# VHH binders against Spectrin beta chain, non-erythrocytic 5 (SPTBN5), part 21

Target 1, 109 residues: Spectrin beta chain, non-erythrocytic 5 (SPTBN5), of Homo sapiens (Human) (q9nrc6r3533to3641)
Amino acid sequence: TPTMEGSLEFKQHLLPGGRQPSSSSWDSCRGNLQGSSLSLFLDERMAAEKVASIALLDLTGARCERLRGRHGRKHTFSLRLTSGAEILFAAPSEEQAESWWRALGSTAA
Below, E stands for the ipSAE of ESMFold2; O stands for the ipSAE of OpenDDE; V2 stands for 0.75 times the mean of E and O plus 0.25 times the DockQ between their complexes.

## First folded at step 18 (VHH; framework vhh_8h5u_2)

Design DD1 (from CC6 with V54I; at its last look DockQ between E and O 0.88; V2 from the best seeds 0.00; counts 0 for: unsure alone 64.9 < 65)
Fold by ESMFold2, look of step 18:
Structure DD1 (fold): chain B 109 residues (1-109), chain A 122 residues (1-122)
Amino acid sequence: as target 1 above (109 residues)
Amino acid sequence: EVQVVESGGGLVQPGGSLRLSCAASGFSLSTSGMSVGWYRQAPGNQHERVATIISGGYTNYPDSVKGRFTISRDNAKNTGYLQMNSLKSEDTAVYYCATRGDHTYRAIWDYWGQGTQVTVSS
């Protein structure tokens, strides 16, 4: 049973070590937060079966920050991992963005 | 030092085909090999993902290229491929390869190439 799951858009802003990617785009996914891990699935069937996520992110020591509509999306927040990687997220609504922000912040703490 | 290099770009006519390669070096490989993503940017457009292949051989494509593009990999060569068929003028872009080792999930992608130009023109 996940702590939280739902539709998100995501975009990798920084690589590990804080390096800049050559390309990045906003993509749609299903997010699944379970324990200290966040899984992102590009395919609804894979999300339902919980297999083949494009990412399985370790949230231990991560920082989660609300963004104020930056980067071309509304209802945004960021997740900075201890690796130095940073992923931006956009939720379908402000209410959902707040819920994700609170859930991710509690898990990271 | 990890290095990722794309190749195989060029000029083709509409309806033509190209195969892009993404060669990775400096990886410490697992038995599962590497995950590969292909992204593109056309002048005046936003970047977009066009294909991914991850551990177990699972693939994903956006609707804009589904049925026309096929991603694959050769783990023995640490190389990913993007077969692009039925090319259209809107496929004109710089194509970038992203990689990670299948055994690490500290990010979505770890390493990127510098891009290869694909131009589809009559």
Scores: ipSAE 0.734, ipTM 0.862, lowest interface PAE 0.9, mean pLDDT 86
Fold by OpenDDE, look of step 18:
Structure DD1 (fold): chain B 109 residues (1-109), chain A 122 residues (1-122)
Amino acid sequence: as target 1 above (109 residues)
Amino acid sequence: EVQVVESGGGLVQPGGSLRLSCAASGFSLSTSGMSVGWYRQAPGNQHERVATIISGGYTNYPDSVKGRFTISRDNAKNTGYLQMNSLKSEDTAVYYCATRGDHTYRAIWDYWGQGTQVTVSS
């Protein structure tokens, strides 16, 4: 399974069970993909030290789709977990979005 | 039944302070402590995160509130807090609390409150 690391924005779109959050925002983070786990860190210090991730997402059985400019950001893709939660991501470029989508897709498959 | 309830909002003058509370019940929290995220939405604006505390006690703030807002928690009370000092008119918004249960790999947040209004006006 491929590994990948880089800057992202994330937005929780659906809660577990498919429920809607009361609020959602696009927040900057550092993503780190290792095996079937995606870790999100809120700042570079936490990312560098690999401590205090805001999320550790299990990609097993997950679905990943390219969104291509939907939801108020360019270079977007979505990750739907088996919990029913759905997280949206935005990459700094179309090339990076494609790379993330492929990496996450291959891991989830 | 799961409940997440914000409180402490209200009307304050610029330069004033408020302390918001987020009380969670009906689900098990992590043994490492409660994780809490505070978010806000001003009229006509997008939602934005204003503070986060992870179970290990690590905190994070955006530059817009850094030095003025402080997030904390009381694990024994299953309650998160947001101390807001030096309030500005642009801090006027509905403030929402998010938290999560004792689980791994499921999501970022599991549960959200319905929000509490904060109005900063002279």
Scores: ipSAE 0.750, ipTM 0.892, lowest interface PAE 0.8, mean pLDDT 92
ESMFold2 (binder alone), look of step 18: mean pLDDT 78; pTM 0.790

Design DD2 (from CC1 with T52V; at its last look DockQ between E and O 0.83; V2 from the best seeds 0.00; counts 0 for: unsure alone 62.8 < 65)
Fold by ESMFold2, look of step 18:
Structure DD2 (fold): chain B 109 residues (1-109), chain A 122 residues (1-122)
Amino acid sequence: as target 1 above (109 residues)
Amino acid sequence: EVQVVESGGGLVQPGGSLRLSCAASGFSLSTSGMSVGWYRQAPGNQHERVAVIVSGGYTNYPDSVKGRFTISRDNAKNTGYLQMNSLKSEDTAVYYCATRGDYTYRAIWDYWGQGTQVTVSS
């Protein structure tokens, strides 16, 4: 069973090596945290079948930080991967953002 | 050095078609090919995803372009494509290509082009 799953908005803020993307905007997904991996699915059908994720992110050594309303969304947190990539997330509620932050923090350790 | 270059943009009348290309160099595809995404931004609007093809060949489109746009790739040429049919004024934007090699856990996208302008106007 996954450690956590749910609806998220996401935005890739930095590319590997800390480079800036040419296009960066908020998009919607279903997140699924299992072990040290976070999968992002663009629609419910893909999420339910656990196929064709847009991303499968390795959280080993990652850093997770609460953002407290930065970047134009509420209930936000960031995930900085060892590659230097940074993905921002927004949850539907403060309670869910806190739950994600705790789950990601314990997984990244 | 990895490079991603879009081409195929231009001016077209409503109802017309364009084919965008996304040429990647400086990395090799695996047997499953690279993932490709097309995004667009019109002045005053947020960027939006218009097409994605991931490893294994699965595609995703938002409702605004579904049935009109088709993403594809040619693994032998390290090139992604966006076929755009039945173009509307609302499709006017700069179109950006994003890429990622197979089996990477580093990011959602690794590399981006600098964009190609598509203008749909009478």
Scores: ipSAE 0.734, ipTM 0.861, lowest interface PAE 1.0, mean pLDDT 86
Fold by OpenDDE, look of step 18:
Order: sequence, then structure tokens, then C-alpha cells
Structure DD2 (fold): chain B 109 residues (1-109), chain A 122 residues (1-122)
Amino acid sequence: as target 1 above (109 residues)
Amino acid sequence: EVQVVESGGGLVQPGGSLRLSCAASGFSLSTSGMSVGWYRQAPGNQHERVAVIVSGGYTNYPDSVKGRFTISRDNAKNTGYLQMNSLKSEDTAVYYCATRGDYTYRAIWDYWGQGTQVTVSS
């Protein structure tokens, strides 16, 4: 199982059950993929210490799709979890977006 | 039935203060404490996260509100708070609260309130 870490922006598009959130924004984070778990940290310090993650996402059964310029950001991809929640991500470059998409897709499969 | 209700919004003059509350009910919170996020949207503007507190008590603020806003929580009351001081006209927006239940690996946020209006005007 591939592992990956790096800077991302994230935006929760759907809540569990496919519900619409009252608000959503693009926020910076540090992503850390280990096994079938994706951890999102608010800053590099928290990421380094592996504490106080804002999200722990189970990728089992998840679907990952490239968005390619949708939702107001470049280099984007989406992650739809079995809960029905959908999280959008934006990488710093197209190459990184592709790497994340492949890593997450491989884990979710 | 799950409920997340914001309160404390209103009209205030520049330089004034408000304290918003986010009361959650109908679901179990994490044993490690309530995680809360405050977001806002001004007319014609994008959504913005103004504060977040996660398990362990770690907090995060954008530069736009850092030093003026303070997020906190009362786990016993299942309530999150946003103390807003030194308010500016630019802080005028609908403020929303987000939280999550005692579920792991499911989402960033599980539940949202309907929002409370904050208007800063002389």
C-alpha cells in the first residue's frame, strides 16, 4: 500500500448521507496517507507530531476522481467515502494531484 | 433528532464584541472532546473558516481574525463558542457552526447549524 504526504487544500463538499453543508471553504492542510487512512493536519507542526488531526478518513470502499479545474481550484480531485461524505482536494501542481489521485485510488480499490 | 443551533449573533458597532454559541444535541460526541469549526460567508464573498478547535484543544485561526477571535468549547454542555472582539465591518456575515459526532474515519464534519447573522455597522 502506497504512502504519501504533502500540502493540500481541502473542502468538504458533501456530508455523510450526501447532505449539503451549510458552509464550506478551501482550507490548507498537510495530508498524510498511511494504509487505508488519510489524516489531515492543520499545519506542519501538528503533522510532524502526528497530533490533533482535523480529519481521519477511512478510504475503504472510497472512490477517487480527478476534477481537473472544477470547483474554483486547479489540480483538483475528489474523495467520496462510504459514509456518503465527499471531500475535494487541491494539490500545488498537476503532477502532485496525479500522484495523490493514484495513491488514493490504489488504496481505495 | 440531531440539532446544531447557533446563537448570539446581532448588530454591533465597530470595535464591539459578540459571543456566538453552538449548541449540539441528538448525537454522541467524541470522548476526547467536542471538535468545532466556525465558518462565515459575507454577501458576494466566498466561505471562510474563521476558527477551529479539535480534540486535545488545539486551535487554528486565519490571519484575518487572529488575535480578535477566540474559539472554545464546553464538553459538558455540548456547546462551542466563538468570542469575537474588536469587530470590523468586514466581519459582517452569516456565521455557521460545524461539529462531528462520535464517529471515526467518516468525514471532517458531520453536522452544521443554519447560521446566525452578525452585522457590524456604525
Scores: ipSAE 0.831, ipTM 0.915, lowest interface PAE 0.6, mean pLDDT 92
ESMFold2 (binder alone), look of step 18: mean pLDDT 78; pTM 0.796

Design DD3 (from CC6 with T52V; at its last look DockQ between E and O 0.87; V2 from the best seeds 0.00; counts 0 for: unsure alone 64.3 < 65)
Fold by OpenDDE, look of step 18:
Structure DD3 (fold): chain B 109 residues (1-109), chain A 122 residues (1-122)
Amino acid sequence: as target 1 above (109 residues)
Amino acid sequence: EVQVVESGGGLVQPGGSLRLSCAASGFSLSTSGMSVGWYRQAPGNQHERVAVIVSGGYTNYPDSVKGRFTISRDNAKNTGYLQMNSLKSEDTAVYYCATRGDHTYRAIWDYWGQGTQVTVSS
């Protein structure tokens, strides 16, 4: 049973080490938070089957911050991993963004 | 030293084809295979992901290129490919390749190329 699950958009903002990616786009995914791991799936079918995730992020030591209307999306929050990578997320609503932020913050703490 | 190098871009007429390559070196890939993402940016437009293949071999495309573009990989060569058919002027952009190492997922992507120009014009 996941701590939280739902639709998100994600954008790679920083690479490990804080480097800039050559390209960065907002892409749809299904997020699944279990324990200290956040899995991102490309579509609902793959999410349901728990296969072919595009990412399995370790949240240990991570920082999560709410963003207010930044980076071209509403209802956003950022996740900075110990690798230095930073991933931005956009939720479908302000309420969901708040829920994700709290869930991820609690896990990372 | 880590290197990710795109190649195969160029000028083609509408309806033509190109095959892009993404050669990675300087790091180890996952034993389950190379994960690769292709992205593009047209002048004045935002970045767009045009294809992705994950370690299990699952692929994903946006509707804008589905049926025309095909992503693949050669794990033995540490190389990703993007076959682009039925090219349109709207496909004109700089195309970038992204990949990741064999460590636990500490990001969506670890490494990016510098990009290769694709121009579709009559």
Scores: ipSAE 0.836, ipTM 0.917, lowest interface PAE 0.6, mean pLDDT 93
Fold by ESMFold2, look of step 18:
Structure DD3 (fold): chain B 109 residues (1-109), chain A 122 residues (1-122)
Amino acid sequence: as target 1 above (109 residues)
Amino acid sequence: EVQVVESGGGLVQPGGSLRLSCAASGFSLSTSGMSVGWYRQAPGNQHERVAVIVSGGYTNYPDSVKGRFTISRDNAKNTGYLQMNSLKSEDTAVYYCATRGDHTYRAIWDYWGQGTQVTVSS
């Protein structure tokens, strides 16, 4: 059973090394936090079968911050990985953003 | 060190076809193959995903291109492809390739190309 699971929007803001992507826009996923890993699935079938995630992110040493609705979305938080990559997330509600922030912060610690 | 280069763009008539290539060099090839994403941006619009193939060969497409576009890859050549059929004027955009080698745990995408223009008009 995952520690946290739910719908998110996501956007890779920075690449590893803090480099800028050529394309940066919000997309939808199902997030699944289990152990020290966050899996992102582009659709419900991938998520239900727990296969073929678009990303399986290592949270060891990561930083998670609540945002103030910057980057064109509300209910947002950021995840900065030790690689220097940064992914922004938007949850469906402020309550879910808080729950994700707490779960991710606890796992990254 | 790492280089990602798109090619195969151009001008086509509505209903036509194009095949885009995404050549990657200078990074490790994963055992299950390179993950490739194709994104596009039309003038005045936000960027959007048009196709993804991940390690293991799973593909994903938005409804706007489903059945018309096919993503593939050749792991031996470290190259991804986007076959675009039945092109429409709304497919006019700069198409960008994103890649990830065997660094699944450090990012969603590692490297991006600079884009190739696709123009669909009569």
Scores: ipSAE 0.749, ipTM 0.866, lowest interface PAE 0.9, mean pLDDT 86
ESMFold2 (binder alone), look of step 18: mean pLDDT 79; pTM 0.800

Design DD4 (from CC6 with D102E; at its last read DockQ between E and O 0.91; V2 from the best seeds 0.86)
Fold by ESMFold2, last read:
Structure DD4 (fold): chain B 109 residues (1-109), chain A 122 residues (1-122)
Amino acid sequence: as target 1 above (109 residues)
Amino acid sequence: EVQVVESGGGLVQPGGSLRLSCAASGFSLSTSGMSVGWYRQAPGNQHERVATIVSGGYTNYPDSVKGRFTISRDNAKNTGYLQMNSLKSEDTAVYYCATRGEHTYRAIWDYWGQGTQVTVSS
């Protein structure tokens, strides 16, 4: 609660504990927000069937911030999990980035 | 102590094959099996994801390697593999392995290796 779904690009910027990954890339996904969980799917069939997500993230206590064009993408926001992991997202438009930011902010404790 | 170690890199001729391994230790595996991601970076280029296998055994590949690369895992050994066939000069890169611990909801990836070099050259 509430539900939101849409196309995103994502990139893991920090690992749990705030550690740096050895590699990271922007990848396309379908995001699905249900309750306090955000699922990321690498293809549309997996998203439609709700199977085989690349990530199922617990948003409890998470912090979501607008980045406004950092990291080489437009329409961006970040999600910092209580684990210390940080994932960057890019939406197809500023309107969608704002919608995601509001939905994620309402979901985080 | 958590360790993730890639191996199997080296020099290979165009059209040849290599098999990379990603040996993980020091954490509990999710009951649905090991999740593994393979990424690469060629000199002067951005990093690229080249294969993933998630806990249910589902795989995903970008078009650049589809049909040539195959990711697999051996859950009993906590080890992932990347079989690379029909190698091309543009596959020359450092290859990195990523994996996840038992608490799969706290990140996309938890642990990374330090990379193994693959060089495709005559």
Scores: ipSAE 0.801, ipTM 0.888, lowest interface PAE 0.7, mean pLDDT 88
Fold by OpenDDE, fold request of step 20:
Formats: sequence, C-alpha cells, structure tokens
Structure DD4 (fold): chain B 109 residues (1-109), chain A 122 residues (1-122)
Amino acid sequence: as target 1 above (109 residues)
Amino acid sequence: EVQVVESGGGLVQPGGSLRLSCAASGFSLSTSGMSVGWYRQAPGNQHERVATIVSGGYTNYPDSVKGRFTISRDNAKNTGYLQMNSLKSEDTAVYYCATRGEHTYRAIWDYWGQGTQVTVSS
C-alpha cells in the first residue's frame, strides 16, 4: 500500500464535470496519501490530528501528470479524478514532485 | 438546479465591517455540516483563499486576514458567512464562495458562486 506525506501547494483547476471554478488559488497544505486516498490538510495541527481535511480524494481511476513549471509554480503535477475534477499540486522540490507523482501514479493504477 | 449565491457585498470605509453570505441549494450537503471556502480576487492580483470552514467547524485563514475575518456556517440554512472586520483598502476584491456536496472524494469544491464585489474606500 503506497503511503506518502509532505507539504504541498494545491489549486483546483477544474470542477467535477470539467467545469471552470469561479476562483482558483495556490494554497498550502499537508498531503497524506494512504492507499487510494489522498487527504489534504490546511495546517499542521489538522494534519497531525487527522481531522478537518479540506479534501479526502479517491484516487481510483485517477491520472497524474507532471506539469513541470506550468501554472505559475515549479515542481508541479496534476491529478485528474474520475469526477472530472483536476487538482494541481506543487511540491517544494523537483525530487518531491517526482516522488508524489510516482506515488499517486501507482495508487491510481 | 444547483445554486450558490453570494450576497452582502458593497462599499465600506476603511476600518469598517461587512458580512458576506453564501447560500447554497439544489444539492445534498455533508451530514457533518456545510463546508465553505471564501476566495477573492483583487484588481491586478491573483486569486487568494481568505477563509475555509470544514467538517467539525474547523476553520483556517491566511495570515493576510487572520484576526480580522471570521468564517462561519448555518447548516440549517445551508449558508456560509464571512464576517469581515477592520477592513482595509487591500481587501477590495470580488469575493467568491465555494462549497461541496456530501462527498469529499471527488474534488476540493463542487460549486461556486458568481462573486460579490467588496470595495473598501474612503
């Protein structure tokens, strides 16, 4: 079972159904990957207590792609969910971005 | 029909207060309560998140508004609120509300309003 935890920035690029959101911003979070679930927490306390996640995303059937330096951030990758929603992520380093991409890719497979 | 509607925007003086509302309808909310995110876009600036409330009533704010803004919700009314105090000219922006349905596994947010203008000026 793949697991990973670390700091990320995230931005919802598309809503379910591929719709455009009215607003979209890069926000800091703590990501926690457990199996096919990715939890995002807005602060360290929430992450530590495993409460109040901003999202608990099911990665089943999802696809992940590296975005490199697109969308105003370095070390980026995207997560497209079966709902049609697409969430962009930025990692603190290229190495971490690659690790997340691989971890999420293996989970979605 | 899904609807998310912001209201309460307007013109206020610096130091003033304003309370925004976000009314959602047409979809089922989480049994743990309404999750709401407030975002804004100031002229010439990128969009930014200003407040979030999630299940359990946990809230989170960026430093730019912490201590001045308070997000809350009325689950019975399917309505989120943003109380904005000590407003500054820098708070001038279009404010958008986001919310989601009963499941959180398919997105961060599901539905958005069209925004409400907040102008802070003397």
Scores: ipSAE 0.895, ipTM 0.940, lowest interface PAE 0.5, mean pLDDT 94
ESMFold2, look of step 18: ipSAE 0.772; ipTM 0.882
ESMFold2 (binder alone), look of step 18: mean pLDDT 81; pTM 0.811
OpenDDE, look of step 18: ipSAE 0.858; ipTM 0.924
ESMFold2, look of step 19: ipSAE 0.787; ipTM 0.881
ESMFold2 (binder alone), look of step 19: mean pLDDT 81; pTM 0.815
OpenDDE, look of step 19: ipSAE 0.677; ipTM 0.872
ESMFold2, fold request of step 20: ipSAE 0.734, 0.772, 0.785; ipTM 0.870, 0.876, 0.886
ESMFold2 (binder alone), fold request of step 20: mean pLDDT 81, 81, 81; pTM 0.814, 0.815, 0.812
OpenDDE, fold request of step 20: ipSAE 0.893, 0.893; ipTM 0.940, 0.940
ESMFold2, last read: ipSAE 0.612, 0.777; ipTM 0.804, 0.880
ESMFold2 (binder alone), last read: mean pLDDT 81, 80, 81; pTM 0.816, 0.813, 0.815
OpenDDE, last read: ipSAE 0.892, 0.888, 0.890; ipTM 0.940, 0.938, 0.939

Design DD5 (from CC1 with D102S; at its last look DockQ between E and O 0.85; V2 from the best seeds 0.81)
Fold by ESMFold2, look of step 18:
Structure DD5 (fold): chain B 109 residues (1-109), chain A 122 residues (1-122)
Amino acid sequence: as target 1 above (109 residues)
Amino acid sequence: EVQVVESGGGLVQPGGSLRLSCAASGFSLSTSGMSVGWYRQAPGNQHERVATIVSGGYTNYPDSVKGRFTISRDNAKNTGYLQMNSLKSEDTAVYYCATRGSYTYRAIWDYWGQGTQVTVSS
């Protein structure tokens, strides 16, 4: 299973069932992909210790799609989870967005 | 059938305090306790996160509110709280509560309230 980690911005675009959130913002995090799980950490120490993530997302059956910078960010991709939730991500570079997209896509399969 | 309801908003003078509540019902929480996020939007501004409390009681705040806002929870009541002290006019916004159901792997947040107005003036 792939292992990848790095800086990301994230924004929850849809809730489970495809529902709209009342609020949503782009936030910075450290992403950590291990096995079929993606963890997002708001705190650098929590990321280093792998505790207290703000999200622990199951990628089984998920769909990952490259975006062309929609939603006010560059180097973006989306994850649609089997719950119907959709999370948007932005990486620091196009190369990193591509790397995340490939890693997440292979894990979701 | 899930409900999340914010309360405790109102009008307060600069330097004052308010406590917001986020009452959740209709879903099971994980054994790690209730996870809660508070977000806000002021007219003409982007939405922003102002506090989170997650597994083990770990909290996170952006610099704009750190030291002034305290998030907490009462797991027995499925209720989160945001204590807001030393309020400034810049804190004027609609405050929204987000929470997570029993399935930790399905989303960042599962459920949202409709918001409560906080106005810091005069």
Scores: ipSAE 0.761, ipTM 0.871, lowest interface PAE 0.9, mean pLDDT 86
Fold by OpenDDE, look of step 18:
Structure DD5 (fold): chain B 109 residues (1-109), chain A 122 residues (1-122)
Amino acid sequence: as target 1 above (109 residues)
Amino acid sequence: EVQVVESGGGLVQPGGSLRLSCAASGFSLSTSGMSVGWYRQAPGNQHERVATIVSGGYTNYPDSVKGRFTISRDNAKNTGYLQMNSLKSEDTAVYYCATRGSYTYRAIWDYWGQGTQVTVSS
């Protein structure tokens, strides 16, 4: 049973070490939070079968912050990993963004 | 030293084809889970993901290129590929390759190339 699951958009803002990526876009995914791990799936079939996640992010030591109308999306929050990488997320609603932020924040703490 | 280098870009007519290559060095795509992503940016436009391949060979494409683009990889050559068919003028962009550097997920992507120009024009 996941701590939280739902539709998200994601965008990698910083690479490990805090470097700028050559390209970055907002892409749809299905997020699945299990313990201290966040899995991202690119489509519903992959998510349903729990195969081929594009990422299994370790939230240990991570920081999660709410963003207000930044980076071209509403209902956003950011996740900064210990690697220095930063991934932005956008939820379908403000309520869902708040729920994700709280869930991820609690896990990372 | 880690390096990711795109190649294969160029000028083609509408309806034509190109095959882009993403050569990785300093690490193995195999030991990184064989994850490769292709992105593009046209002048004045937002960046756009055009293809992704993850472990197990599973692929994903946006509707804008589905049926026309095919992503693949070759462990032996440590190279990712993007086969682009039925090219349109709107496919004109700089194409970038992204890769993971290890099986550990410290990010979605670890390394990016400098890009290769693709121009579709009659």
Scores: ipSAE 0.837, ipTM 0.919, lowest interface PAE 0.6, mean pLDDT 92
ESMFold2 (binder alone), look of step 18: mean pLDDT 79; pTM 0.800

Design DD6 (from CC1 with Y105S I108S W109S; at its last look DockQ between E and O 0.05; V2 from the best seeds 0.00; counts 0 for: pae E 9.7 > 2, placed apart)
Fold by ESMFold2, look of step 18:
Order: C-alpha cells, then structure tokens, then sequence
Structure DD6 (fold): chain B 109 residues (1-109), chain A 122 residues (1-122)
C-alpha cells in the first residue's frame, strides 16, 4: 500500500539545474507516495492501476516546505529535488496539505 | 555526437500503416528524463504536435490523430516510435522526432532530428 495518496494540483516552478520553465501552469493529478518515490497520475483510476504516470519524482534528499497560498492556490507546499527542480503542490484542504507535508518530510530523510 | 535520427518514412496508400523510429545517440533517453515527441510539418505550415510520451509513460495526442497514432518508447534500444494507422492524405508531411527534458531531466535544450517524409497517396 502507498504511504500517502490523494488529489493534488501541481505546478512546475524550476526545472532541473534550477532553470526557469518557458511556461508553467497548474495541473490536476492523483499523487501516490510509495517508498522514496512520488508518482503523479492523471486520475484515481490510473493511480490505482499504476499506469501512464504524468511524472515520477525521486524524493531522496528532497526538501519539502509548507507555503502560504502563493501562486494562486491555497493549502500549498513545495518540493525541491536534489536535481534542482522545484514543484509546487496544492491540496484540497489544510488538513491534507499538512498530511502530505509530514509524509514527504519523513520520506525525504 | 548528441543527436536523434528518424527513420521509417515513405509512400503509402490511404488506409495504410507506417512505423517511424527515433534513435537517440550521445545520451540515454531513460536516465536523462527525456520526453519523446513527434511533430509534423506540411509545406507552408507551422509544426504540428502529433504525439508526446514522458519518461513516466503518460501520452498526449491532438484530436486529429487520436485513435490512429500510438507513440511508444523502448529504453533498452534508446529509441522512440510512432505507429501510424489508418493514414489519410492530410497526414502527408515531414515528421520530426524531438526530445525534451521533463521534471527530472538535467537537459536544458531540445534535440530535433532532420525529419522523415511521409506521403499518403494513391
């Protein structure tokens, strides 16, 4: 079973190497945290079947921080990967954002 | 020596099929976190996105080819593919393979092939 799963929105903030993306917007997904990997799927059905992920993120050494509703969304947190990439996430509620923050922080070691 | 090279183009009848290949060299498609995309250009037009596949397997197609074209990748062969079925005359174009870094990539630029001609004609 996954350590944590649920609906999220996400937005690319920085590319690997810390470069700015040419364009970026919020997208919806279903997040699935298992081991040190966070998988993002189009919806709950694809997450359950673990097929055709939108993104597969390695959390080893990652940093996770709570944000205060920046970038046009509430209940947000950021995830900085060792590659220099940074992804912003928004959860449906403050409680879920806190749950994600705790789960991601304990996984990143 | 970093490049992508298309192959598999040619002349086919309407309703026919072709399989295009995109061979990457000088970098690893899988370990570099690269998306593979196919684009096409008919004379006088801009490039049209035809299919994309990210490193995690998510694919995207415009309505004009959905259900007829399938993108895939074979990481062991360092190659992307485009299976084109039920070809129509409006599919006639030069087809380009391009690779682009996704969320996990260290790549800062895209790599484009030189193109392969696909002609759908009686």
Amino acid sequence: as target 1 above (109 residues)
Amino acid sequence: EVQVVESGGGLVQPGGSLRLSCAASGFSLSTSGMSVGWYRQAPGNQHERVATIVSGGYTNYPDSVKGRFTISRDNAKNTGYLQMNSLKSEDTAVYYCATRGDYTSRASSDYWGQGTQVTVSS
Scores: ipSAE 0.006, ipTM 0.269, lowest interface PAE 9.7, mean pLDDT 79
Fold by OpenDDE, look of step 18:
Structure DD6 (fold): chain B 109 residues (1-109), chain A 122 residues (1-122)
Amino acid sequence: as target 1 above (109 residues)
Amino acid sequence: EVQVVESGGGLVQPGGSLRLSCAASGFSLSTSGMSVGWYRQAPGNQHERVATIVSGGYTNYPDSVKGRFTISRDNAKNTGYLQMNSLKSEDTAVYYCATRGDYTSRASSDYWGQGTQVTVSS
């Protein structure tokens, strides 16, 4: 049972080492937070079928910040990993964005 | 209308290589949020997703093909590709290209082609 699960959009903002990515596109996913790991799946069906995740993010030492309307989405937050990689997320509502931010913050702490 | 056409399949020996193409029309693969995937279906089996690339560049492969298959896209040609190396008999299947829209179109089904046959046999 995940600590937090739901639909999100995500965008790579910084690559490991703080480099700029070649693409600034938002993609949709299903986020699944378990312990200190956030798994991103293409959709709910793939998540339910336990297909390999698009990304597995280790939240150990990570930092999560609410963005509140930056980067072309309304309900956004950022996740900065120990690697220096930074991923931006957008939730379907302000309430969900707040829930994700709190869940990720508590896990990373 | 939206259309996806797969090509590049054929008969190869084990250890051989093939490059599949997915030509899209009626929409742009470069659209933000647009993902491209490859599925395969062997006789008697269900569809298996063997590669995915999202618009942001993230890729995913199951362990069965990881290290052997590479998915890519050419925005100028509006075409997706699947490079398949070190092919095995177990890779024999009909391969399909699937595309889907962004977050706002999650309720829509994937667009699939008619598939292309890949046969790996000595």
Scores: ipSAE 0.078, ipTM 0.510, lowest interface PAE 2.4, mean pLDDT 87
ESMFold2 (binder alone), look of step 18: mean pLDDT 78; pTM 0.785

